# Ledger of designs, part 26: VHH binders against Late secretory pathway protein AVL9 homolog (AVL9)

Target 1, 145 residues: Late secretory pathway protein AVL9 homolog (AVL9), of Homo sapiens (Human) (q8nbf6r17to161)
Amino acid sequence: LHIVVVGFHHKKGCQVEFSYPPLIPGDGHDSHTLPEEWKYLPFLALPDGAHNYQEDTVFFHLPPRNGNGATVFGISCYRQIEAKALKVRQADITRETVQKSVCVLSKLPLYGLLQAKLQLITHAYFEEKDFSQISILKELYEHMN
Key: E = the ipSAE of ESMFold2; O = the ipSAE of OpenDDE; V2 = 0.75 times the mean of E and O plus 0.25 times the DockQ between their complexes.

## First folded at step 24 (VHH; framework vhh_gefurulimab)

Design m25 (from k14 with A33S K107R; at its last read DockQ between E and O 0.56; V2 from the best seeds 0.00; counts 0 for: pae E 8.5 > 2)
Fold by OpenDDE, fold request of step 25:
Order: sequence, then structure tokens, then C-alpha cells
Structure m25 (fold): chain B 145 residues (1-145), chain A 124 residues (1-124)
Amino acid sequence: as target 1 above (145 residues)
Amino acid sequence: EVQLVESGGGLVKPGGSLRLSCAASGFTFSYYSMAWFRQAPGKEREFVSAISSSGYTYYADSVKGRFTISRDNAKNSLYLQMNSLRAEDTAVYYCAASEWVFYGRTRPSEYDSWGQGTLVTVSS
């Protein structure tokens, strides 16, 4: 089980900004590094054209990690907010809107069970208007474990 | 139990240098963002520097170019190299930790664990 935040960088494109636990053992939570087999995770979680919608939820799967044969199921809820609405604006924000997604990765296909919850959590996350405030994501993780 | 123990404080003249250390125990150090705060008498505790779990560093404007934060995960240790010290740097310096923050957050309330502090006095 992983909680993942994906954001869109104006130069680098979509990237993992936060993961808990880290996607790669030994990495930090804010590492952008992805396992080779999950290199498309950011693009699946925050697909092209996301800017055309205020919010949406997408579902995807990832190949097994560590060769254990278990497919990983992903659910991503993404939103966007005007940069000027943020309480804390990062220096690298150059666009008028900020797009991010909150994702849950699980070995169980919990799509229907998690969709409503994830939407609420994502809304709450955005309502902080400070994306460094990830306590609501902690609550999500603790609830799921 | 989470424990943070600061050391390295002391008396130093303006322009001098000190290196603070924070020894961490009771948690997975490598997973945590770490920070230094300081509090002068009669003033509020203020952000000095932070280092994320992945090693991204952040500094208060007042210490940029003079202070350097670093960490050694193998030793469960946080460091603050303080150069070109000024009288206004005089304060109790605190080590802080939080797992669920990033982007170098600056509010004390954003950190869950604190040390007892180490006094740094810069005086001629």
C-alpha cells in the first residue's frame, strides 16, 4: 500500500512529489525516482488533458514489484487550483493553475471502495491550499492499515 | 520513544563558527524531514533550516549563505554548520522532526518531535 502525490512541473512534466512509504526502499518520501517498472506512474495518475477538467478520478494498474507476480492497482484523484489561491506558493510554480493528484496503490482492486473516500481526501488536501500539508494523507494511510 | 538530543552549542565571537549536532533515536530517521529552529529570549521560535527525507535543503533568508544543514542517516544525526555568526544568531537551537511534511515547512506546529535545545551565544 502506498499513498502517492503526483504533480505537474512546468519543465519536467508530471512527477511523483511524495510517496508513503517510499516507492523505492531506502529513498525519502519526496524522492522523484521511480522503479523502472513504474516509470509511467506519473502519467497514469495525472494524464495529459487533465487541465481540461477541474477534477477527475482515473484507474490504472502497474506491473508487479520485485517479481512477486502481484499486479498493483492504482486509483488517482486529481484536481487543479489557481496558483493565486494558494497560501504558500512554491518558487517553481509558473503556471496560473496547479495540478496534482492523490493516488492509492494497492495489491487489492479497491476501486469502488476507495473512490469516494479518495475524492474527499483529495478535496481536503487541496483545501489546505498548501500542498506541504499532508496530514490528511496520513489519516488516509492510517485508515487503510 | 522518539528522542532528539542537540549538542555543540556554546559561546562564540562574531564571525566565528559552530557546528550543531542532533542525535536522533526511537524512530526511522531516514523517513523524516528534519529541521533546526531557534528561539531567542522574549522572541518566538523561528525557522532556521530544514532538510527533507530525500535531502532537499531549505533556509531562512537570515541564514542563507552562512548556515548549512546536513544529515547522516547511518548515524541518525542532523547537523547545522553555522559560519559567520552574528549577535542576532544568539538563541537556543532546537532540532525538530516530522514525517508528514515536505517543502521545507517553517512553522513549529508542522513538526511533531523536538529536542531540548542547545544554547548558542554570539558575543564579543
Scores: ipSAE 0.457, ipTM 0.758, lowest interface PAE 1.3, mean pLDDT 92
Fold by ESMFold2, last read:
Structure m25 (fold): chain B 145 residues (1-145), chain A 124 residues (1-124)
Amino acid sequence: as target 1 above (145 residues)
Amino acid sequence: EVQLVESGGGLVKPGGSLRLSCAASGFTFSYYSMAWFRQAPGKEREFVSAISSSGYTYYADSVKGRFTISRDNAKNSLYLQMNSLRAEDTAVYYCAASEWVFYGRTRPSEYDSWGQGTLVTVSS
């Protein structure tokens, strides 16, 4: 359904920073706006206890859009990196560490192979040390199709 | 085919103003982050300003406070209002687009599509 990046904002808490396709039709890929059915998505994808781990993988469910259809399955890989290691710093980064998760939302519970692929891609995404580099995330989406 | 066409360049005296436009076609404009770059004679392309698909703006330090980027998703158009122009602003200005950026991007390699450029000359 979607590839989503969730990050922690120092004032707003967990929020969606990137989605492809956009979570709201007509919004940009960098919209923070969520469907009403998925308003808890950032918390599910980047839970509060994640800051205690350098990396983790979590599984979650979302209700279908508009109350019709099958459960939406989510898998996210969390990682943490020191802000000073980034090649490009966002203007609003004020923490010494940056926490982000890369999430896949799917109609199918394909956790095994998708989990392994997501973990590798999340590692590569953080290894760029530049979160504006989304080519690897596009490759993941195309793999799922 | 993705197409970006810049317009509005010309000769202007120091302290003057110009408004650049970029007409976009061949893609879903509202999904794209847009940027202006410029290339002075003998130099590489340098970042001027970017606007995300949701409207967040970024500026190079050298233009901050003088240039304003904007977009009109209904008209598939990107704009750059340039005020208080200086001789150092003389360059070919390029419109650029990328679907996959989600906040400020300053490197030309991060943009997928480019216009042909419009010349801005600031001279007395």
Scores: ipSAE 0.012, ipTM 0.303, lowest interface PAE 8.5, mean pLDDT 74
ESMFold2, look of step 24: ipSAE 0.006; ipTM 0.237
ESMFold2 (binder alone), look of step 24: mean pLDDT 85; pTM 0.877
OpenDDE, look of step 24: ipSAE 0.253; ipTM 0.666
ESMFold2, fold request of step 25: ipSAE 0.006, 0.006, 0.005; ipTM 0.151, 0.233, 0.192
ESMFold2 (binder alone), fold request of step 25: mean pLDDT 85, 86, 85; pTM 0.877, 0.882, 0.878
OpenDDE, fold request of step 25: ipSAE 0.000, 0.313; ipTM 0.271, 0.701
ESMFold2, last read: ipSAE 0.005, 0.012; ipTM 0.117, 0.316
ESMFold2 (binder alone), last read: mean pLDDT 85, 85, 85; pTM 0.879, 0.878, 0.877
OpenDDE, last read: ipSAE 0.213, 0.009, 0.247; ipTM 0.644, 0.269, 0.659

